# VH-VL binders against Protein ULTRAPETALA 1 (ULT1), part 39

Target 1, 237 residues: Protein ULTRAPETALA 1 (ULT1), of Arabidopsis thaliana (Mouse-ear cress) (q8gza8)
Amino acid sequence: MANNEGEMQCGSMLFKQEELQEMSGVNVGGDYVEVMCGCTSHRYGDAVARLRVFPTGDLEITCECTPGCDEDKLTPAAFEKHSGRETARKWKNNVWVIIGGEKVPLSKTVLLKYYNESSKKCSRSNRSQGAKVCHRDEFVGCNDCGKERRFRLRSRDECRLHHNAMGDPNWKCSDFPYDKITCEEEEERGSRKVYRGCTRSPSCKGCTSCVCFGCELCRFSECTCQTCVDFTSNVKA
Key: E = the ipSAE of ESMFold2; O = the ipSAE of ESMFold2 at other seeds; V2 = 0.75 times the mean of E and O plus 0.25 times the DockQ between their complexes.

## First folded at step 17 (VH-VL; framework fv_prolgolimab)

Design f5 (from j4 with light chain D91E; at its last look DockQ between E and O 0.45; V2 from the best seeds 0.57)
Fold by ESMFold2, look of step 17:
Structure f5 (fold): chain C 237 residues (1-237), chain A 121 residues (1-121), chain B 106 residues (1-106)
Amino acid sequence: as target 1 above (237 residues)
Amino acid sequence: QVQLVQSGGGLVQPGGSLRLSCAASGFTFSDYAMYWVRQVPGKGLEWVSSISYSGGSTYYADSVKGRFAISRVNAKNTMYLQMNSLRAEDTAVYYCAKEWERDSNEAFDIWGQGTLVTVSS
Amino acid sequence: QPVLTQPLSVSVALGQTARITCGGNNIGDYNVYWYQQKPGQAPVLVIYRDSNRPSGIPERFSGSNSGNTATLTISRAQAGDEADYYCQVWEVSTVVFGTGTKLTVL
């Protein structure tokens, strides 16, 4: 069952047909490509599973090798470990797929393309001082005019400025910390309000525009707002 | 004391057959994968075959697949290598080896003494 | 078929340091094992997972692995260290040995 629906579907665009040629178990889903994969232990035999590759860089493995598995979604590292290779810790070379009838390690396939891109995007941020900080831009609305102004969350200081602005019920364009702006400046057009910063992925640290899981960069232990209190309480052992 | 004692081997003509044996003692044989590794005289080591703890899974180097059959009898603490359709290139000292339990079965800690197989017309 | 290339021979003077290399594309991304084999004997594991010694292996044996090269280092070389040395990796579902190096202690 081919999936040809609109913007929420990108499985068929993840790889060219030639890149998947000769791979066993290829299934193109709505937002993923799935292939048969495995990991070998000479003690226990081959563990066989299904690997899903997402445009976000997420990799999910569904393994049926042990009855009663509590979760059907494993990371490749967890799959390697549960296959009997606990101390190896080299999943890119130990998890394989079948190409042309032969086992080929993930590291020698195009299947890691999106995983690698997700890691690189986070590492390639050079617009702010701060090692490996990668976060999507956020917007704060003015109480006087309703216009939204872009905050760049590339450092702890910038995250704090945004956090304080979100907590200020009387925030105005004149409070914008990066430039001297008044309500007379034009708002950024809606088409430009997205797609700044890293894509959400397991390699992306920080908050997202829809859901904020929080991290040390964007949550503050000395702050009394409910969001920071909730984060601080949730990270305690 | 952990030991692997090998028997079998000798001279055989091309196309012939031999059976190698590897008897284990001093450990719970049925817990471990077992291996055959060969060495052409004066040359390096080459993995030949392996067998899972129960015998349910077997693995072979491409050079021997379809001609060699690894097996084990856990009640006898013994592993075997049945070598059929032998070729001159199969001439080597054959070692049996036990997987090393400490390291994801990637290494071998105990080896047998080796058995010479000579394939010559 | 993966190839792990070792020098055919390495010579070292008594008491000096020997280094035996194992070359492979991106071998630093693999766990490397080293075996010592004396004449007429079966191999003995001397280094596992790049740099760890099994019990009973002297501290003068050490290992490293980065980039395209893994290295076995034998400090204060002794006459008893004269042997063949093999590196080994796990490649997907197979075991791959290096080409072997004869260490001669002068």
Scores: ipSAE 0.643, ipTM 0.848, lowest interface PAE 1.3, mean pLDDT 79
Fold by ESMFold2 at other seeds, look of step 17:
Structure f5 (fold): chain C 237 residues (1-237), chain A 121 residues (1-121), chain B 106 residues (1-106)
Amino acid sequence: as target 1 above (237 residues)
Amino acid sequence: QVQLVQSGGGLVQPGGSLRLSCAASGFTFSDYAMYWVRQVPGKGLEWVSSISYSGGSTYYADSVKGRFAISRVNAKNTMYLQMNSLRAEDTAVYYCAKEWERDSNEAFDIWGQGTLVTVSS
Amino acid sequence: QPVLTQPLSVSVALGQTARITCGGNNIGDYNVYWYQQKPGQAPVLVIYRDSNRPSGIPERFSGSNSGNTATLTISRAQAGDEADYYCQVWEVSTVVFGTGTKLTVL
């Protein structure tokens, strides 16, 4: 029995195994590669999270300020702001991953391969077409379970996928064009809520939302993420 | 006025210890990260260490890691640098600096006057 | 790890334009900060986030950053501009200063 499932793993299709060598926290999903990442604020300490890299060029970060809950999906720029970097948008060099035990900025890793390709195509193609081709993500609801699945509308091909999904009155999670999924897959958080910090979850009683300014609303004493722990332990000084 | 006033330098033998102090006034000290930057006379600037607003997180340049310890007492508006196992290459003017008021990991907007540390026999 | 290389010295005639470079691989992807330091004094911030001036810094000071080079430009150089100049970036959890440039106003 040949293991075509192992050979079809997105990790082997997205990156060669040697490209991920020595990276901490590598997990391969159906349509992504996930690694441990973080961002450092000398004021508030390190924020740790998980970065998902998609073949579409999408990058999603789930902040660990709510351990065991990854409902709050952030862009790298939003994660940088969440970590206490309110003004600057230089996330490629401020968000890091662990390679061989050392913090390495994303800009010096292979992990930006698909993002860079998608970003260039959006800029080059869209120069002739205008601003409409790069806009907010859209969502299509599953007819069976009601879960919404995120469509990134950054290229003509991605817009066609969304258009086709909207034209299917019986669209289901199994029809998701980016990967083979079922209703068992976790639902995406809406795009408007991505920038409000960590997701409120019943499993994380003390974390309702995070504000990137590092106040009592953004840092919780009962939350175990590095930034909340650092804030809480230092407030009593 | 916003000020950082330093003290605690001097001459010390190799292997010795010194503690530098940086006293703050004119701003809410406990809201900001603080930094040590050193400069060998006639040479360039080198970041040494940083401490988070509460003291819960500390960061060190590789050249001083394990030998220097940064700390702060917010009730006294004072930051410290404990320098142990001093070497000749630690000879420098040491500046304390305050992080930018607007955001973390920005510029150093206020600097102390500098304190000379000389490590020599 | 990043090394920010600056020329050891730059000379400029009074009233002319000085340009001080800060070289680093893909430094255009960083926020670059510039400091002026006169003898016996602490550094003073003159440019933040590549091209912005803090309050009190004359418009003669400007900055740019793209590709592998950030540049501090001082137009209409004055005798009082004679100083050492340092570029600086943040990377990950470290602070990196450039090697420093002595500007001499002739």
Scores: ipSAE 0.565, ipTM 0.832, lowest interface PAE 1.5, mean pLDDT 77
ESMFold2 (binder alone), look of step 17: mean pLDDT 92; pTM 0.928

Design f6 (from j4 with heavy chain S52T; at its last look DockQ between E and O 0.75; V2 from the best seeds 0.68)
Fold by ESMFold2, look of step 17:
Structure f6 (fold): chain C 237 residues (1-237), chain A 121 residues (1-121), chain B 106 residues (1-106)
Amino acid sequence: as target 1 above (237 residues)
Amino acid sequence: QVQLVQSGGGLVQPGGSLRLSCAASGFTFSDYAMYWVRQVPGKGLEWVSSITYSGGSTYYADSVKGRFAISRVNAKNTMYLQMNSLRAEDTAVYYCAKEWERDSNEAFDIWGQGTLVTVSS
Amino acid sequence: QPVLTQPLSVSVALGQTARITCGGNNIGDYNVYWYQQKPGQAPVLVIYRDSNRPSGIPERFSGSNSGNTATLTISRAQAGDEADYYCQVWDVSTVVFGTGTKLTVL
């Protein structure tokens, strides 16, 4: 069958083999495709890294300009800034991959397919589900080691997990609800903590549609505190 | 105050070589990328070459790649453009320029006075 | 790399508003810079990142950028505004200038 020879099986069905042809540094993982990428600054030179594309629409970049450390997972926007293009803010056109020996910006590649789909799906899902509680990640500090752990605040249940953790003076890394971790697991680096998981802006510091923002005990819809009321009222202008 | 002073232009035959110099003063030269931009008299601007703050990387327009070499000596506050295998279409006023510190290397704030290079028989 | 097309010339009466366009496919996805160049002089930056003015540039200079067109606007045109104007973008690892526009103030 003509289509079968062009369909990629081992890339977790993310891309056809021909779509990855001539790209440099292709590595097909269990559920991602990885390629070499970079960003150019005439001041500092080329920053070189590895880009991972996930079916979720997530894009992760591990910068090779810092030898031996790959635990830093940067968004493309953070990578653009890290490479010395701090005010440009045009990562789709400034982050490139090598195709056929030439630099090609991400905006002209198929590598943004799942990122773009995730943005559209997120908008549609939020509208259909009617669960517009929050679209922000927050951090809770461990009482023992001080390391901060990322909480995803999207649903009412996730907001409650965060609220309860913030209200627990003895909260520890071992109390993390999403995975088994201890104080030995490394904390996310500060440059990554600016990324709050908003689909409209990777570095969103908060969206005005978020409820209970700025009140530790008021992240639930049943809260009547003035801060939460003011936030909700001002959003509905 | 802040200045870029150019030298090294002139008349040369096709296939010849010429070296342009750009001497900086009034700012910390080694902090900034530097650029060459050329302009055929009466015509538009064309980016030619760029060099990183340390001289560690260089970039060229396709029209000059392999023939021109940009360099800098930070101890002398001076940037150079070595032009080899010159062609008639390389005839232009050559400007050196400094990256603008208030923006992420996309703009130029200080330009040299320009140096005419004429390539003809 | 993008081709940045500008009109060859634009004329404006004293005190009127001039608009100089810079056309490029999806130029709205780029940061656009504008330079003024008077005869025998080096260019001077007048607009950065689409719509911002460097220190010392009069407020009558403004810029916009969306879709396929970036525009430099000069309100209350003065005789001293007669010059060549160039747009410029960053393209991946290179610098690209527009074709240039001669502004004549009548």
Scores: ipSAE 0.672, ipTM 0.865, lowest interface PAE 1.2, mean pLDDT 80
Fold by ESMFold2 at other seeds, look of step 17:
Structure f6 (fold): chain C 237 residues (1-237), chain A 121 residues (1-121), chain B 106 residues (1-106)
Amino acid sequence: as target 1 above (237 residues)
Amino acid sequence: QVQLVQSGGGLVQPGGSLRLSCAASGFTFSDYAMYWVRQVPGKGLEWVSSITYSGGSTYYADSVKGRFAISRVNAKNTMYLQMNSLRAEDTAVYYCAKEWERDSNEAFDIWGQGTLVTVSS
Amino acid sequence: QPVLTQPLSVSVALGQTARITCGGNNIGDYNVYWYQQKPGQAPVLVIYRDSNRPSGIPERFSGSNSGNTATLTISRAQAGDEADYYCQVWDVSTVVFGTGTKLTVL
């Protein structure tokens, strides 16, 4: 958005009042608009949640089905699966909001405006510069001092190093593969650790573009890209 | 031998009521959503109603909402459709159907044989 | 709710290929299901999620879905393929069926 207007930017600028007319559960936050949303399963019933729309194009859903849910935020696709629609894979049409008392799919609302714009920017970037593959870094904790060291997950070899380190219960700072370090080296500051994984945003194309969960959780078993297949194939129970 | 056995159809006057039954066997009935789908003779299929695995939620087509009530008794492996305030347009063969376990709520793998309901003035 | 329009009837010579269309605005954004219904019988699922066959359905049944049209294709048509065929989608919280097509084999 405008860099020189940082303090004046807020969620109230994301949508016009008439665009949100009759929507249920509208709440305008500091940098988002939040609405009630849901997804219907005839097996389990309606799952109801809160959808947050960001100017970046990110969409975050927080399920209110159980206090203390293990997952604090979900992508729309993950929410569709959470609701019991695991095989559908059509979240734009299956996740709904309430407008005028009726269920309206996200695909028929203005709420996808920033998501669609973000997707177009990614498509233009790939068209002009070709496909680029990006993976996020991930941290491994030292068994001796507890400090965390940042691994790179940008190549098959780097994913293997991370996988092996996660599987070693006695991993130490001296085992760090990128530099010779000891426990005396400072670890990465906490603010920078917040970016140590894929947020599962709508702009994330899975393991081809980023590494969301790492091998310890076996989340790559659901991805068919070459890097994730290699990562999963090296996992031992 | 997965099957759905239907009963309860027949002839009724407009404004009357009927209760359709669908008895399940050969699968764990309480794991699945169940459905009613009707077919007017010589015309297409129309979804009528559905019910969650436990009976906790029900869904209806607009054409029957407020007049029809779906229910289930899992201990008896049986689903019901209570049809009230019947109209001539409700004349159809009514099928019960089970959701397909490999495709949550988008397809049906097992159907009953159908029960004719005739609403004549 | 989407309106799923099918031709009223389609004819095919024995051994030839039949194509049954299901038209709807942006139907390519939906998962499309196909059912076969013979006279006096309940429908049978023959295609799920656009192009997949349930077990027991012959390979000569196939499907596609893009843009505004989904298509059921039956190659090497047999007399036993003569039936009504319905497409179906999930729309938000409801089930929607197409208008139905009578397939006649020679």
Scores: ipSAE 0.652, ipTM 0.854, lowest interface PAE 1.3, mean pLDDT 78
ESMFold2 (binder alone), look of step 17: mean pLDDT 91; pTM 0.921

## First folded at step 18 (VH-VL; framework fv_prolgolimab)

Design o1 (from j6 with light chain N31Y; at its last look DockQ between E and O 0.44; V2 from the best seeds 0.54)
Fold by ESMFold2 at other seeds, look of step 18:
Order: C-alpha cells, then structure tokens, then sequence
Structure o1 (fold): chain C 237 residues (1-237), chain A 121 residues (1-121), chain B 106 residues (1-106)
C-alpha cells in the first residue's frame, strides 16, 4: 500500500454514512473504508475477507484468517480466483458484501465509486497523471540468448512496440527499442523479473487500455481495440 | 460411463416428508459439488440446493430454506435431499446434477433421470 | 434476484437459422449457459460461458452475450433440434434459469 499521488483523503469522507448503512463489518480508517466481503464457490464453500476501498481507486482484500495481517493483500480478481472460481473473471458480480443480512454483489454497491472513476480517467487520459496503471505481460525473450527485456507499456506507441516484438520470431537483444544492447551484456536486474512494474491493486490487471495494431499475439483481455477483442474471443483457455 | 441414478419420490399430502437419493458412478464423486434442480411439469427449471465436495458447506434456494436438507456420503457415492413440510408449490420433477468442471461450479453436465414428487391434498 | 426472460416459442424452417434470446438486466456481465431438453429427458448442456461448446455439440450451435441480451443461435436447423431451451446464469451464490423456449422445426 503506497502514497502514489501525494493526495490523502480522510476515510470518513469517502462515503456518506447513509451509503454504508446496514453494511456488515464497516470500519473507517485513516485513508480507507473497510467492509466484510466474500465470494461463493459451491464446490469449496464461502471465502470471507475484508475489502478496503481507497480514494485512489485501489481495492485491497485481506484474508480473515489472521487479524491485522498485511501479507495476503489481494486484488478482487485474485480473491475471486482463490475462492475457487478459477475461470470466472467476473469479480464485480461474484464478490459480495452483506447489506441488511443479504449478499449483494459489488457491482450493485457504492463501493466501486472510486475504482470506476480511476478506470474512467485511465481510459480517457492522454498523459501520465492521476491513477496508477501498470501492465504485467511486458517481457520479450531474445531468440538467441534467452535473456528477457522489459518493455514499457505506458503509451500507445510503447504498447505497439511490445506487441510487435512478441510477434517477431527472430527478436534479439539488438532489436530492443529503448537502448542499444546485445546478448553479450551483463544481465540487467530488470531482466531477471525481480522488478515487475505492476502493483497488486485491482486497477493493475496488465494492460487495461491499448490500441493494438496488427498483433496476432495480443493477449490483453481488458483492451477494447478490435484486434485484442478478436484475439481474446478466438484464443480462449 | 458417468451416471447418476435417482430413487425416492411419490405422492404426499401437504406437510409431509420425502427423502430423495442420487447414486453416482463412473467418476470420482468426492471431487465435485452436487446439486438438486427441480422442474414443475410443463414449466421451467429451478435450482433447489447444492453441497460442497466434502459436505462441509450447503446452499439452498430461499423457497426451501429451513424445510429441505441436502447431505452426502462420499464413501457410498450418494447424495440425499430430505424434504420436510412439503407444500403444493414443491410439486415437480427433481433432478440431481454434477457440476460441469472441477472448478467451474456455474453449470451442470451430468443429470439424473428425474424423480416426480407430487404434493396434493 | 435476476429474472431471465425467454420467448415462449420460436419456429424455424428446416435448414434455416434459429435465434433464441435470453433477456436480463446487464446479462452481459454474467456468463450464460444454455441447455437443450427433449420431452421426458434431462437437460443437456449445449453452450457454456456465453459461446463455448462442450465436446460433442456441433458447430452449428453458437452463442453470444452483450448488454441485456444473450442469444443462442442454431444454424442449419435439423428436426432433431426441436426441444425446449433454457438459459442460465450464476448470481452471487445461486443459479438462475431462464423461463424456457420451445423451438419448433417446421
């Protein structure tokens, strides 16, 4: 959990008290609101946890097995998967909170207010400011030496360079667009994947918005461009 | 061959009780959630109840909570539905079903043959 | 408490394309499953997760789901396709079926 914008808001100002009324497990922290949440698998039973909502749009879920433990901070999608819903990818409808004694999916609650605002700004922004977004599928391996090089996915052009490199069967270290490198260079710290470049926030699900131009290897499930949509629909599982 | 064989059912008066059985063969019964789904003759399907792989968690439609009890005995590859305080609206063909994928739990791929339960005064 | 509304009946000429709809508020946010049921028989799963076919289901069965409507499409309809069809979704901790559609092949 980090102070990524330098702006902090009191947790009590995130929602009106009326909006949180009848919710189970409400706890207002310094810069978040926390509620009890869960996800149901008929195979494995209910998984119960605590959801924290931040003004940055981040959503954090922590296992109830160890009160005050910060080691298992999950995105809603990761929590859905850990609850036994491996292929669902519908966390807004599958993760629930208790309101008035009833399970209510997150999509029908006010709790997604800041997440939705963060996603909207990221989708319509032309500058690197505001919500924090990082991509996960950013490494390309050299055909000759096997070293992997990290691509930056912060602009449409950078995403295109990554997609083109993924589709080049003869890609080598010398083709790296950000610096002139060869296979003979000492392995960079980043090429070891020690530094992932993606936070564990729910808004960091790999590439969330991009325009893919002619990439048959595009694997961005949240990307709205026609190439990504076609790829995802044709290459499932 | 994967198979679910049902038994039980019949005609009962309102307020009566029945126990339905569903015997499984051809797959590892203890790996899967199991389900009861009912269908009023000439009408649609309705989920009734489900039970986790171990029997440790049970789920019920609101219309049957407190009256029906689902259970399983994995050593016998058998699931049961105890139906108490039966009402006219419980009249239906009852199917047992196996979840489609080991971790899907959103659909059913194998169904029993169905057992008619009639609640009539 | 979602309600999945289907037309009561749909007719299609032999060899033509049938379309069966399943309506629900924001149903595109759910995975939709389709079942075929012939008289006196248990249902058979024909489409899972909106558009995928289980093994043994012919490619003329297809599905789509967006907005408030999911659609089962049966191309080159055959006499053996005459049956009742149900859509189904997972909602929070329950399963919900559509009202059902009788498909008649003429």
Amino acid sequence: as target 1 above (237 residues)
Amino acid sequence: QVQLVQSGGGLVQPGGSLRLSCAASGFTFSDYAMYWVRQVPGKGLEWVSSISWSGGSTYYADSVKGRFAISRVNAKNTMYLQMNSLRAEDTAVYYCAKEYERDSNEAFDIWGQGTLVTVSS
Amino acid sequence: QPVLTQPLSVSVALGQTARITCGGNNIGDYYVYWYQQKPGQAPVLVIYRDSNRPSGIPERFSGSNSGNTATLTISRAQAGDEADYYCQVWDVSTLVFGTGTKLTVL
Scores: ipSAE 0.581, ipTM 0.838, lowest interface PAE 1.5, mean pLDDT 77
Fold by ESMFold2, look of step 18:
Structure o1 (fold): chain C 237 residues (1-237), chain A 121 residues (1-121), chain B 106 residues (1-106)
Amino acid sequence: as target 1 above (237 residues)
Amino acid sequence: QVQLVQSGGGLVQPGGSLRLSCAASGFTFSDYAMYWVRQVPGKGLEWVSSISWSGGSTYYADSVKGRFAISRVNAKNTMYLQMNSLRAEDTAVYYCAKEYERDSNEAFDIWGQGTLVTVSS
Amino acid sequence: QPVLTQPLSVSVALGQTARITCGGNNIGDYYVYWYQQKPGQAPVLVIYRDSNRPSGIPERFSGSNSGNTATLTISRAQAGDEADYYCQVWDVSTLVFGTGTKLTVL
C-alpha cells in the first residue's frame, strides 16, 4: 500500500480543528502540534518562539529571539526566564499564543490539555498503582580519553543504552548515542555532574522500567553479565 | 536620593494635546522599564503605558492606544507621555513609576508626585 | 482583562485586625501586589508576590492568595493605616489594578 500506517500519534489527532481555530503559526507535525508563542517583558520587549505540544504532556519551546541559541528545546518556565521574567515564575499565565490577533495566555487555551493530564497522573501516583521514577542521569567514561558523557535515563530505551554502554569495556565517545561526538568535545564541568535529573534522596529510585535492580550495571533478560543472569534465575525466590 | 519629578499637565479642550515629563534621579535610569499610571479624581488606579529600558518597545492600555505615545531620552534621564486627541475620560492625575527591582515587570516601587490633566470643553 | 473586585470600604477598630479582599477568577494563579495610598500622595507598595513585604513595611502587614481571593491583612490597626488600598496583577502584557478599598480606622 502507498500510504503509511501507524500514524497514531500524528499531531492532527491531538486537537479538534475548531480548537486550533485562529491560532497563529499552527504546524501539525509527526507527533506534535506547533504554534507561535511569546512572552512579554516591559523591560526587554516581546520574546517570540515556537511551542510544540506532545501527547505525552511535554511542552517544548524553540526560541527565535536570538541566533545561536545553544539549547533549542526550552521548557515554558525556562522560556519565561529567557524572556526576562526570571522572578515571575508563572509561565501558564505569562507565556501567550496569538488567537484572533490577540495575546492569550496558555492557561486560557486548550494547548495545556495533555500537560494537565500528565501532571494530574504524576501527583496521584501510589505504590498499588505501580508508580515509576525515570528521570535520573548517569555517566559513562570513554575508554580512550576518560571523559564522561551524560546518559539520560528517561525511557526504557535510554536505560538500555546506558546498560549496554556500562557493559562495554571498550566504550568510546564516538559510541555516544545522543549526538555525534568525539574525544575532542569538552567534558561537562565537574560541578554540573552532581545534578542527576532528580533529587538524590532515599525516595529517588531512578528508572524502574527495566532490569536495573540486583546487578551492578542493570538488569535485562537478554544481558549476558552474570549479575543479570543470576537475578533472572532467582526472581521467583 | 531616588526620585521621579513630573512636569506638564493642565487644562486642555477635548481633541487637544499635552506632553507630560518625568525626570529621574538617584538611580541608573537606562536599566529600567518605566510606566505611566493614572487616577481619575475620586476613583482607582489604571495602568496607561510602559516603555522598555532602551525605548525599543512600548506598551499601551487599549483605552489610549493610537492616541498616546510614550518615549524616553536616556541621556537626559527623562520619560515623556505625548497625549493627543484627548477626551473627557482622560481627565486624571498621571503618575510616572519605576519598576520594582525585586519583581521586574509586575510592580512599582518609586512613583512621581503626580500631574493633573483636566480635559473639559 | 481580569476584573479585580474589592469592597468599597472596610472599617476596623483601633488595635484590631483588618482584612481587605481582592476577588478575581482564579486570582490564585497570579502574583498579587498591594498598594497603600494616603490622600494627596502617590501609592506605596506594601506587599509583593502575594505575601512578601518590601523593606520599611511593618510586619503587621501580611498577604495571602488562593483560589478566587487574595487578602491583605493589617493586624493591630493604627490610625496611620487609614488609606485606600489597591490590589494589582500582571495579565499577559498589561497591569491590572483592583477597584480599591477605603480603610477607615475607628
Scores: ipSAE 0.581, ipTM 0.832, lowest interface PAE 1.5, mean pLDDT 79
ESMFold2 (binder alone), look of step 18: mean pLDDT 91; pTM 0.902

